# Designs tried in a protein design chat: VH-VL binders against Protein PLASTID MOVEMENT IMPAIRED 1 (PMI1). Part 23

Target 1, 154 residues: Protein PLASTID MOVEMENT IMPAIRED 1 (PMI1), of Arabidopsis thaliana (Mouse-ear cress) (q9c8e6r131to284)
Amino acid sequence: LVRIGMQKLSCLLSVEVVAAQNLPASMNGLRLGVCVRKKETKDGAVQTMPCRVSQGSADFEETLFIKCHVYYSPANGKGSPAKFEARPFLFYLFAVDAKELEFGRHVVDLSELIQESVEKMNYEGARVRQWDMNWGLSGKAKGGELALKLGFQI
Short names: E, the ipSAE of ESMFold2; O, the ipSAE of OpenDDE; V2, 0.75 times the mean of E and O plus 0.25 times the DockQ between their complexes.

## First folded at step 6 (VH-VL; framework fv_bermekimab)

Design g2 (from d1 with heavy chain I104F; at its last look DockQ between E and O 0.33; V2 from the best seeds 0.00; counts 0 for: pae E 10.9 > 2)
Fold by ESMFold2, look of step 6:
Parts: structure tokens; sequence; C-alpha cells
Structure g2 (fold): chain C 154 residues (1-154), chain A 123 residues (1-123), chain B 107 residues (1-107)
């Protein structure tokens, strides 16, 4: 263990699921959901309500919240910056009634969002409040995109 | 025992300068952001300035910007407020306060306060 | 700058009363809000941080709630030592700003 030991930061990850859009016409009528979970476990996974594709779009407009902890070793003031233990989350679009369809997956490490927020505050005196994510989809949804807005609270 | 002690307050003439000091003890001073907060007699709290744990960044309330300078000496555990071009509206008790925040965020909430030092003006 | 509107400006209350103080931010500040208690001639004391987290050594009769723009400090059963002025403070962005204060006084 390090001399200082690790500290615990209680976090609430917020995920505003905006839309899956520019979907192929072959997907019209499907019920889609978005799942967010810790990468290492399905425990505590959250997902949106099903949203039906119409005119190439599924407009979720739903916010998910995931409670977690991020562990870190604090800075010691001598040029040793705080270091955060990784906290990866897995995000994916899924078809509720057609589980064999694959649309890709994305990983966001909450510790990297926290680190970016720390750096912005350190150099600019401003908080980063929101990360806009616009991810390209794959598989049957190739050419489409998933729009999300991420944030966290402490 | 965690403690902050302000000093350097007094009676001054408008347009003059005054330097406040805040001596810290009982904690690792260089790991914490520090604030100055003032309170005019009978009035509420007004945030004045902040300095980061390593002195790298400083921010000021608009009312004092260009006239006040916050600084710190981590080797002596002292926080400073240099107040130039003093005005009658600067009359207040000045508190130094420690930011509770995790050092990597810098500032959250002020968990340790000094007793304050009064700055006032003679007629 | 984020303006913090605190109400009421004063409360007359008796020991044992439930006291509720509100604070509204001019824009969303998530849960980046603190509550302070100040007695006459004394420095402020941190009560609540992160909108709802109780500072160490603060009695459990104090609680905070709210998120976004609207926040509440509640004293569930007022004690004689709770007659004081209470301030909210946003910690979302500089400059940090305080509410105007709420004086809780013996009726």
Amino acid sequence: as target 1 above (154 residues)
Amino acid sequence: QVQLVESGGGVVQPGRSLRLSCTASGFTFSSYGMHWVRQAPGKGLEWVAVIWYDGSNKYYAESVKGRFTISRDNSKNILFLQMDSLRLEDTAVYYCARDQGITFFGEYYMDVWGQGTLVTFSS
Amino acid sequence: DIQMTQSPSSVSASVGDRVTITCRASQGISSWLAWYQQKPGKAPKLLIYAASSLQSGVPSRFSGSGSGSDFTLTISSLQPEDFATYYCQQADSFPYTFGGGTKVEHK
C-alpha cells in the first residue's frame, strides 16, 4: 500500500441518453434500449425504457444514474499528482426483442472524466459539467450514431 | 489541533495598503486550497479570493480584482492577502478558510476558518 | 456569477420546532452546495457539504436536501445552541457566492 493510502470518492454518474439516429430503414419498428454497467460486472446495470425506431431514430430522452466509488491516492503537494483507480463503464445499444443483433459497445472510464475535470479546474478554474458523446454504431446499425451526455456528481 | 490565525488587520486611511497574514497549524498546509472571505459589520459573507494548494492559480471577486493579491508561503505555512488602494467599502472582518476539497479538485467547501481580523478606516 | 437567493431572511422559532431554510441558485449547480452556521462574533462553521452530506461532528438533527437549483436546510428539532445565522454557498464555479443569510432567533 502507498504511504498515504487510498481514499474513496463517492460518485454519481449521470447518463442522458438522447437518441439513436440515422438508423437503416431495416431497423424501423425495432424496440431499442441503452444499457450502462460497470465493465467488470452486470450487477447494478441500468437501462432505458424500450424506445421504438421510427423514421430511422429512437428518441430516448432519458437520464440514467449509476452510483459508484472511485478510489484514489491524493497528491502530496510535491509534484506527485493524485492518481485514480480505473472505473470503466460499458455502454451499448441493444434490441429488446432481437438479442442476436449487435450494434457495438463503448467504454468510458469515469476516472478519466474526473481527471479531466481536475485538470480543467487546475488550469482554467472552471468545472467540466458535461461530456457530449456521439458514437458511431456498428453491425446492423452501421451508419447510425448514439448520442449521449455524460456527467458526474460528488 | 487544526487552526488558522489571522493577523495584520487595523485602522487605515482610504487609498493606503494593508497586508493580512493567516498562519496555519495542525495540518499539511501545502495540500489545501485556501480562501479569504470577508464580512462587513452586520452583513453577510462575501467571498474574496482563492489560491490553489501549490499557489499555481488564483481567483478574485470582481470587487477586489486588480487591488488585492492572494499569495502563500508553503514553507512557513502562511497565507497572505495584500490589499492595495483600499476603499471604505472594504471595511470588514477578513477570515482565512481552508478548502475541505480533495487536493486534486482544489476547492469545494470551507471546513476550517480563522477567527478573523478587522479592517476599518479612520475619519 | 451564480446568484444565491436564500429565504426566509429570518425565522422566529422555539426550542423543539422544525426549521426549514431554502436556497435557490440562479443556474444549475448540481449538488455543489454547502451550508454554514455562524454565531455572533464567531467564525462560520461548516454544517453540510455536497448539498446533503453531514460534516463530521455536526448533530444529526441537521439535514440538507436538493439538487440542481433548489436546496433546503432542515433542523428537525431546534436546540438552544441552534439560534444563529445560516448561509448557503455554491461551490460550482468561481466566484464562489453565498446566500444572504437566514437568522434563526428565539421567539
Scores: ipSAE 0.006, ipTM 0.561, lowest interface PAE 10.9, mean pLDDT 86
Fold by OpenDDE, look of step 6:
Structure g2 (fold): chain C 154 residues (1-154), chain A 123 residues (1-123), chain B 107 residues (1-107)
Amino acid sequence: as target 1 above (154 residues)
Amino acid sequence: QVQLVESGGGVVQPGRSLRLSCTASGFTFSSYGMHWVRQAPGKGLEWVAVIWYDGSNKYYAESVKGRFTISRDNSKNILFLQMDSLRLEDTAVYYCARDQGITFFGEYYMDVWGQGTLVTFSS
Amino acid sequence: DIQMTQSPSSVSASVGDRVTITCRASQGISSWLAWYQQKPGKAPKLLIYAASSLQSGVPSRFSGSGSGSDFTLTISSLQPEDFATYYCQQADSFPYTFGGGTKVEHK
């Protein structure tokens, strides 16, 4: 119903999972993974290969790709930005052998990234190509951080 | 009928100035971004400049930045290119082109072109 | 600035031939790419926009493909009126930049 009259845009979300770092010593030896999924469904979820924590760090150095669609309504007039429907993605670190552990969850709206890139193009003449994300972790991983690099292609 | 007609080209001496004009007809000029694109004799296309539909924003190729000024008079449906400090390498056919105006992601393709006006230099 | 590398610079072909022209961007430009056709003494004509969208009035034998940094223009069956020079253009960011062009000429 909401998408009546809206246009559909094919998009490829790229998530470079750099590392989980500054982890407590108590996490050393754990195998960790990073999961990226659409917020509304587990279908199509992708995750990294397990990475073992060593000296307070898990170096994933892996890029995940997610194909998805974003819906938008065209705006009137030249230079006016399109209005995008929210497309939230969920990011979280997990322990492979201890899935009961929670380290926090983060949400990024792909439509906001696209909007930001378009706005920058329109006002500065250049697009945003990459977003560096550095999120604090919780639970047993409190004090640690998850480093990612986000990008997309249309 | 949508049409663009360039004028103002001719023979000029290096260091001098020249102003090109592009007259638009057959569409709502003030609703479209406009471009200048040039082509040296026997060479490829080179994008020169763009101006927003309302003149609120402009961008230039590095090769002309600081020397060329793009402007427009929406009340008269005219696009201008003021060319100062002209150089021999500015020799080209200069085209004005209209944005397609059907995309909404900050990309503007050129769907209508003028016939071009030639700028050359005297020795 | 984004550099557009177009290949080949020229191609000899016959009527009915399949012709493929490639364009590579120095960095990822998503689908922000256009293809133009230019005949001698004439202004360029827009053929393809957004990498793969056919401009109105353009014959269906023309098609564009690609995303990211590698793009292709394909003429499925070359017609006599298709002998011309073709240019790619990135619309990812300003300044806009064109490829060097590909001249499609008679074999």
Scores: ipSAE 0.533, ipTM 0.843, lowest interface PAE 1.1, mean pLDDT 93
ESMFold2 (binder alone), look of step 6: mean pLDDT 91; pTM 0.937

Design g3 (from d1 with heavy chain N57Y I104M; at its last look DockQ between E and O 0.24; V2 from the best seeds 0.00; counts 0 for: pae E 8.5 > 2)
Fold by ESMFold2, look of step 6:
Structure g3 (fold): chain C 154 residues (1-154), chain A 123 residues (1-123), chain B 107 residues (1-107)
Amino acid sequence: as target 1 above (154 residues)
Amino acid sequence: QVQLVESGGGVVQPGRSLRLSCTASGFTFSSYGMHWVRQAPGKGLEWVAVIWYDGSYKYYAESVKGRFTISRDNSKNILFLQMDSLRLEDTAVYYCARDQGITMFGEYYMDVWGQGTLVTFSS
Amino acid sequence: DIQMTQSPSSVSASVGDRVTITCRASQGISSWLAWYQQKPGKAPKLLIYAASSLQSGVPSRFSGSGSGSDFTLTISSLQPEDFATYYCQQADSFPYTFGGGTKVEHK
């Protein structure tokens, strides 16, 4: 991994886990959690408290925080913007008492969120630091969806 | 000892130009976005302009767009406001202020302010 | 543009009083709001950022609350050095606008 000429940016990723909804009736009574981790390692992984499915919904309403770093190449003197090295995070729903079940995995690259935030500032002078996510679930949870709100701080 | 010091205010004629300077010390100037904010006598605060830490992007209030130019010299720790086509309504104390954010991540809260420099008109 | 409306325009108060100043945004601004204090002949001073976060070196008698469109600055027990004008400012989007100010005066 080549990082010559790159600078280190300390970041805090925030993940508001809203709900898993439209779950099949066969999932009622399961205790679910949502895990967030760096794609390359389980070190520093965080998860919600268990939330029981009732009437096809698990309403977490919990915010997770993950410290991380993002490397970037500074903008050059000819107007090229800073370039950020990929910082992918893995998100997934799991059943606390049946961890063999898979409901799908989702990847979000924090570097892309940072880049969008920087570009929006360039054109409108506006803060863009929150992203609403609504992801379709798979496996036993097919037809359901996971709702989250992502953000970051520097 | 974080400090901002404005200079270059004075008395000018309408339609003329004036250049304000703001000298920074006690912090890494090139890591911070910078603002100009003005206050007409007896009035409230009005945001004027912001420039990114590296000078790459600039934003202006509509009332000054096309007439004022914000710029910076990071090698000398100086922020500038070039004010062209001055009007009587530009009469104010002009403050430079540091953005609380670092590098490209502006916060748009102004955590350090200069003492201000007064711009008024002759005749 | 996001208009910031402060009330009241002025408050006549005594040392020890609890003082409450409100600020309303014309659009939702989440928690992206600052409060500044300005004394006569001096530059503004940042008190509160992000609606409720106390700036370093600011006394704990100052507090901020609110989100969305309605915000409050509270001084729990007014001190002699707190007689000043207070401004709110939205930091949500360009242009970054200030409220009209609230003057807190000695009675």
Scores: ipSAE 0.011, ipTM 0.623, lowest interface PAE 8.5, mean pLDDT 88
Fold by OpenDDE, look of step 6:
Parts: C-alpha cells; structure tokens; sequence
Structure g3 (fold): chain C 154 residues (1-154), chain A 123 residues (1-123), chain B 107 residues (1-107)
C-alpha cells in the first residue's frame, strides 16, 4: 500500500570488504566471514569467503555485489528532492566455525546513500563515488574494527 | 507550446562584452534549471553553464569561467548569459536549453532547446 | 573532467539498416548519459536519457544501453529522417561533456 504511486529503481550495491583489523590475539587462527543482507530478510544474503585471522587481522580483499530495488516518489520539480523508501542493509562479521559468537551488527540505508550522492551533485557538482566505513566490533572482537568500502550503481 | 528563443548574438570585437538572452514560454520557467550550450561552426557541442531554477547555484565550463555570467529573471521568464572579455574561440552558435528538471536523481538532461543565436567576431 | 570518446566519427548506411554508435567515458559514470540528435541548421534533440530511457515522442527504433563507462545507441531500422549527427553527453558531474559526434549519412 505504501508503494502505491511509487516508482522502482534498479540498483547494484557494491561492498568492498577490506579487512577486520586490531583483533584480539585470542582470535588468531579463527576463520571469519562478512555477511551483507537486507535487514528484513535473509533472502539474497551474500558473504565473503572465509578468511583466517593472523596477527590480529583478517584481510578479505573481496568485493560483494547485491542487486536490489529502491522505491521512490517522483520529485515535484527542479530542486525538490526525491522521496525514497528506506532500504536498510545489515552488515556483520561472523566466525565460520563458531556462529554463536556475536561481534556486532551495523545497518546502512541504501536510500540515504543515494540521497547523499544526489545532494552532493546538486551542491558541489560531483557525485559521491564511495563511502568508507570503519565500524568497531564487539564481543570477543572488542577493540577490533571492520573496514568496508560501499558504492552503488544505478 | 514549450519554446525557447535566444537573442543578442551578433558581430563583436575581441575583448568586448555581449549579453545573450533566452525567452521562455509555454512552461513554468521558475521550476526548471537552465543551460547554455555552444557550438563552433562545423564543430561539436560544448557545455557552457547551468543555473538552478531559483538561481541559487551556478556552474561554468573552465573555458568561460571568470568571463561569463549566467543569470535569470524568473518574473520575466528570461535566461541571460553575460559574456565579458570575449575571445575568438568563443565564436559559436549559443543555445539555451531547459533542464529536464523533474528527474529525481540529480539528472540534468536538456529536453528543450532554442534555435540558437550566433556570436562572431569582426576581422 | 570526464572525456567522452565517441565512435565511429561517421557511418554510411541505407534505409532499413541497423546502426550502432558507441560512447566511452574516461571514468565510470553509472547511467548518467544522454544521446542527442542534431540535423543541419537545427538545435540538438534529446533522444535518450539515463543511458536507456527513451525520451517522450522519440520512435521506439531508438534504444540506448550500457552502464559504467561503455554505452551504445542503436537504431534498429534506419529511416530517412534519421540521417543526422548524434552526440552522447555525460551527466555524471560538472562540467558536462559531449562526445565528438557521429554523422550518419547516406551510403
């Protein structure tokens, strides 16, 4: 019902998973993965290949791609921003052999990234190309950090 | 009918100034961004400048930056291009063009064009 | 600035032919690309926007494809009124830039 009168935008979300860094020594030898999924469903979830922690770091160096749709209401005119429906994605680090471990979860709304890119174009004459994300980890990985690079293509 | 009509072109001497006008009709002028695009004789298209619907923002090609000024009078439905310190390389047909304006993604495509006005230089 | 390389510069074709024009951007521009048609002594006309969206009133024989850095304009069956010069234009960032143009002429 909410989408009545709304239009659909096809989007490709790119997630460059750089590394999990500054991990406690107790995590050395553990195989880790990074999962990206829609917040509301596990369907279409993607994840990295397992990467083993060595010297407090897991270097994934892998890019994940997710095809999705974003819904929006047309703008009323020049200068009026489009109204996007929220499209939240969930990001989390997990242990391949110990999935009961929790290291924290992070949410990014794709619609906000799109909006930010449009706004930057309007005000600066250039679009945002990439978002660098550095998220602190929790649980056994407390003190560690997950480094990602986000982008999208319309 | 949606229409744009350029005027003000002519023959000028290098270093002089010229002011081009573009009169809009058939649509709500104040709701659309506007562009200037020029074309040298026998050459391709060159984007010159853009102005927001309310005049709040302006961008210029490097080739004209500091010399040309884009402006508009929404009460009169007129777009202007003040050209100062004119150079021989500024010889071109100058088109005003309406930004599609209603695109949601900061898309600035030019969907309506005027007939153009020619700017040339005396030898 | 983003450079747009358009090819070929000219193409000779006959009515009914399939015509393909390509445009390459010096960097990724997603789908922020337009195609224009220009006839001698006339202003350009918008054909395609957002890489593949057909402008209102434009015949369906025109189509655009591509994303990122490589784009294509296709005329499925060339008509007499289609002999003209075509330009691509990136709308990714200012300053906007056009391709060098492709002249479609009679064989």
Amino acid sequence: as target 1 above (154 residues)
Amino acid sequence: QVQLVESGGGVVQPGRSLRLSCTASGFTFSSYGMHWVRQAPGKGLEWVAVIWYDGSYKYYAESVKGRFTISRDNSKNILFLQMDSLRLEDTAVYYCARDQGITMFGEYYMDVWGQGTLVTFSS
Amino acid sequence: DIQMTQSPSSVSASVGDRVTITCRASQGISSWLAWYQQKPGKAPKLLIYAASSLQSGVPSRFSGSGSGSDFTLTISSLQPEDFATYYCQQADSFPYTFGGGTKVEHK
Scores: ipSAE 0.261, ipTM 0.772, lowest interface PAE 1.8, mean pLDDT 92
ESMFold2 (binder alone), look of step 6: mean pLDDT 92; pTM 0.942

Design g4 (at its last look DockQ between E and O 0.43; V2 from the best seeds 0.00; counts 0 for: pae E 9.6 > 2)
Fold by OpenDDE, look of step 6:
Structure g4 (fold): chain C 154 residues (1-154), chain A 124 residues (1-124), chain B 107 residues (1-107)
Amino acid sequence: as target 1 above (154 residues)
Amino acid sequence: QVQLVESGGGVVQPGRSLRLSCTASGFTFSSYGMHWVRQAPGKGLEWVAVIWYDGSNKYYAESVKGRFTISRDNSKNILFLQMDSLRLEDTAVYYCARDQGVTIFGEYYYMDVWGQGTLVTFSS
Amino acid sequence: DIQMTQSPSSVSASVGDRVTITCRASQGISSWLAWYQQKPGKAPKLLIYAASSLQSGVPSRFSGSGSGSDFTLTISSLQPEDFATYYCQQADSFPYTFGGGTKVEHK
């Protein structure tokens, strides 16, 4: 895709996968994984090592890294920050041995994280370093939640 | 050419006030954030304060907060540092510096243009 | 506030030497780091910004690397005019903070 007039920025998205918690007892013993991918393509998808559910929890304690590019229009002067093109990422929990099961999908736009960081710096004097994410799960995992910590590196 | 020239430094007594000025030329002053940075004799650099291009926001080092006030007159291309309740530990060469400007990740990054500084010392 | 720990405080070197200066931040600052050069009686000069971007007019023998909390300034081949004091500075958040400085002096 040609993006005329836009600049390209290299970015490293970090995803600390903390745990899947408060899972129903029926999930005990299942091996779970977390997948992170660009929304538009499966290429470059990364996933955690399998983690077995025990006592309603799968403690991943693993950090995933995704290299990507973000496109933006340069700032055009004072008070006019750069405008970033949307860069959505898809997050989902999956069962390694039962891939037909779905527990929900979540989308985070990296460009929004970057923009939030810029805004916070400009108006509060400090950049956002980390985004804590807690997402409710669905399907067989209804009642559970997936805990992540997001960050990016320029 | 881009230039910053500090003035107003001198010998002062503790507890007194002093106002430093920094005159900018060679660039659109009103488009840039400005900083004050000081350096005690024989010591390292210490960031003092920053002011937004339009004066809409300011931040200070903890060591000067409540005592120093950064301001600017964009119509005259002048940056100011009002220093009240001066202390011996405020002894330093005071530099004004231009922020690099608007970047991808914000309007304030690094200091790319510096003045030659003005010395503030205390009488014994 | 973010503390910047710079090392070494001084280094003795000869012309042609490779000089490496390190700066560590008390917390992650991504790539929001600058390096400055200061010669005696002169104002600081910006060398590197955004951790690895060379400021215009700065010789290519200067380079910056690192991200997160650990950063490095490298002079690939020290020149006579490079004897000076160097400072790192974080631009992650206000208040901005500098490292303690590294004096590069003649061996």
Scores: ipSAE 0.450, ipTM 0.825, lowest interface PAE 1.3, mean pLDDT 92
Fold by ESMFold2, look of step 6:
Structure g4 (fold): chain C 154 residues (1-154), chain A 124 residues (1-124), chain B 107 residues (1-107)
Amino acid sequence: as target 1 above (154 residues)
Amino acid sequence: QVQLVESGGGVVQPGRSLRLSCTASGFTFSSYGMHWVRQAPGKGLEWVAVIWYDGSNKYYAESVKGRFTISRDNSKNILFLQMDSLRLEDTAVYYCARDQGVTIFGEYYYMDVWGQGTLVTFSS
Amino acid sequence: DIQMTQSPSSVSASVGDRVTITCRASQGISSWLAWYQQKPGKAPKLLIYAASSLQSGVPSRFSGSGSGSDFTLTISSLQPEDFATYYCQQADSFPYTFGGGTKVEHK
């Protein structure tokens, strides 16, 4: 696929996986991981080291980095802003030894994070340094939450 | 080829005004954000101000807010710094600099092209 | 404002030496950091941007490293033309701020 008239932007997505918390007691002892990948492909997928659940929590405290590209059409001189092509990433918690278990999937579009950071710089003169995420889990982890901190660098 | 040339510096009395100019050549001026940076004699660098490629946004160092105004004329490839209510602390070589960042994001990063500077000093 | 603390203030070195200059930010700035070289009577010259990216035309003996709040500029084998003052600059937020400079002098 050729993107005529668009420019290519190299990006580094950073994902600090803090913890999975408030997990049901039935999950204690289970080894969990968090995977981040491009929505369209498993190529370049990154995951945390396994963390064992203890007292309803798995404390990952691990940062993942993913290199990627985002295509965009540049801004013009008559006030039309740059347009970024979608770059969705898929995030999910998984059980290392019970991969049939499903705890929910979450999508973050890096193009939207870039747009938000551009807007903040234009109006406030400062970049967005991180996004704090606290996602509700589903399936056997219902009632639990996954805490992450997202960022990117160009 | 790519060049920035400052002018308008000189010797002034405190409380007076000066306008500095920076003439750009060898690149598409209207595609780049621009900065002013100053350096007092024998001292380090101090960032002064920035202006977006289209003039839409401006930011200033606290030490010059309300006294200095950055502006640009993209049709003439000129960057300006209007300096009002000058103080002895404003004594410096003033550099104009091109931001490496591109207009695409409205991001402003680092200064990749610099002028040779223009000196502002005071008479007794 | 983000304060940038550079050390040492000066370095006495010989041609061929490995020179290391440190810059610390008063708060996290990710990798939004540049290094500049300045010779007497001349404008600064950009060496390194984004903490570790080498500007076009800069010799490979220059390298930058670090992220967060601690950053390093390294000259792997000092050359005669490298005697100069070096400044770091954060580009995380306005107002942009520079370190106090490090003067690299001939021993």
Scores: ipSAE 0.011, ipTM 0.602, lowest interface PAE 9.6, mean pLDDT 86
ESMFold2 (binder alone), look of step 6: mean pLDDT 91; pTM 0.932

Design g5 (from d1 with heavy chain I104F, light chain A50Y; at its last look DockQ between E and O 0.48; V2 from the best seeds 0.00; counts 0 for: pae E 9.1 > 2)
Fold by OpenDDE, look of step 6:
Structure g5 (fold): chain C 154 residues (1-154), chain A 123 residues (1-123), chain B 107 residues (1-107)
Amino acid sequence: as target 1 above (154 residues)
Amino acid sequence: QVQLVESGGGVVQPGRSLRLSCTASGFTFSSYGMHWVRQAPGKGLEWVAVIWYDGSNKYYAESVKGRFTISRDNSKNILFLQMDSLRLEDTAVYYCARDQGITFFGEYYMDVWGQGTLVTFSS
Amino acid sequence: DIQMTQSPSSVSASVGDRVTITCRASQGISSWLAWYQQKPGKAPKLLIYYASSLQSGVPSRFSGSGSGSDFTLTISSLQPEDFATYYCQQADSFPYTFGGGTKVEHK
């Protein structure tokens, strides 16, 4: 849409799904999955293998990969970082056998991660390698949390 | 014509100081980051330091940190490397190099190099 | 600091040969890698930046590939003027670091 004059960058988003933790006992025995998708479309969505909740935890220990493009406008030179178009991704935990259940949704903008990494490189001399995410869950999973590790490669 | 010319190298005693200069011409010096890179005789390249286009930021190799100071005078198109507490292992040809300036992701490649200036030590 | 391991340290080749040089980073550096050529008594020359982008004026027989931690410089058909030492350099983080170099010499 607003991509006239913008540059395209290929990016690989990595999502290490660590675990869903501190889940209520009522969830024990449920098979859970984690889904990652572009916010604007279901196409290209990826998800973990099902993991059964045991003792209040589902240990996924799985890494998901998503290839995508990020658009940016070049800065006016002199070492200024590029300005990136928003690239939001949607993250959510789901029950494999109970799709009607919702445990909350979280959005992460990949462009913001890239921008943060670039800024740190320019001002601190080092890039951000990984983002640890720990999100609270809702619904039947209230009180629980989803632990992820995000990274990207361009 | 884009050009970088180093000067100030020579023979020095250990523990002494030396200041290298790099004179730029043929481009807008104040718009580019600048680097120092050195090469010991018969050895590989070693990155030494970088300075931002406006001097607002600097980084150094661990081997020279605390001893070397990179600076610039944009009004005169000159890059400097003040070398204090010189050591025998600092023996090298010292190159100044210009940032490419065409990337926007915080990486700066060196597209223009000077001829280098040699720093050696007397026994 | 990021360590760059370059291999081989030297390679003997003939004109027309395909030459491949590899560079490995101690950690993932995405595509933040450059390749330089240096001839004896001369300053280095930038060949490739951003892992695979050819610097202006560089012959197309030079190419770079790779991402993450493993990178490759390829000379598809070695020419007489290509006998030199080649260096990789990571531009992922400061301090910048170079590989140990690869000398391409006459067989």
Scores: ipSAE 0.530, ipTM 0.845, lowest interface PAE 1.1, mean pLDDT 93
Fold by ESMFold2, look of step 6:
Structure g5 (fold): chain C 154 residues (1-154), chain A 123 residues (1-123), chain B 107 residues (1-107)
Amino acid sequence: as target 1 above (154 residues)
Amino acid sequence: QVQLVESGGGVVQPGRSLRLSCTASGFTFSSYGMHWVRQAPGKGLEWVAVIWYDGSNKYYAESVKGRFTISRDNSKNILFLQMDSLRLEDTAVYYCARDQGITFFGEYYMDVWGQGTLVTFSS
Amino acid sequence: DIQMTQSPSSVSASVGDRVTITCRASQGISSWLAWYQQKPGKAPKLLIYYASSLQSGVPSRFSGSGSGSDFTLTISSLQPEDFATYYCQQADSFPYTFGGGTKVEHK
């Protein structure tokens, strides 16, 4: 078993989907959604409610929550830090009524967010609570951006 | 088996200095962060300071910043608190405590405490 | 600094009672909170870490809950050895801070 000797950490990933913005006029009237799922499986996928594009923007203002586990090897007594197994999530914008359209995909590894939070506590005495993301879109949405705010709780 | 023992408390005059020691046994001292926590007679707990396992980082409560210095000697398994410019408000039992830093989930919590050493003042 | 407001300051209770103690942080601390028990003349003892995780060797009648800014320690059926003072402590950021304590006394 690949997880022999590892411990399981229950995590709640939070994704505040702010907006898709600076979209081409050709996209006005489309209904868009944002999907977040584990990269390796179809289980646990969540998505926003549809949001219609108006004047180049789809203003979601919706927070998604994804329950998941992250496996880790504990810090050892010789000063080695805890090591976290990769936990990648896939994020993408989609058009509800035109699912053949592709706007790009983005990957965030929750284990890297956890690691960064541990490092900030060790070096600054405070934990990271939020990551602001502004991702460039592709395909029909080229020139546009997807704005998100990520967080987690363990 | 795991044990922390404080020493160096006593009666001092205000404005003077005192050095507390904490001797560790039963665990690998150099792999753990360490804290000082104090408790005034009849009062609650007040966190004082922390030092990383290798001495690389230190943090202090505002009430003691600039007056107290935490340090450690990993070759002797001893934690220190140098207390300068002592005030009557520093009257307390001083505890050393081990940071539960051997796992991520338990880090930054104090899982082993010493018995405490009392610091008081004379006029 | 994060202020921890603990209530009540004292509780009069009998063996067998369910006891609930609350702790409020002055800002969000996620689940970075511990509970300690202190008996008279003794050093504190860690009971709960990360808001709800039971420290090894602590009886299962103790439980912790909450996240964000509001937290609760519950003793499901008070035992004679549970008369003590209880403290919460935030571990979100330095400087660490404790609540003012809750003394659980024999009624």
Scores: ipSAE 0.006, ipTM 0.624, lowest interface PAE 9.1, mean pLDDT 86
ESMFold2 (binder alone), look of step 6: mean pLDDT 91; pTM 0.938

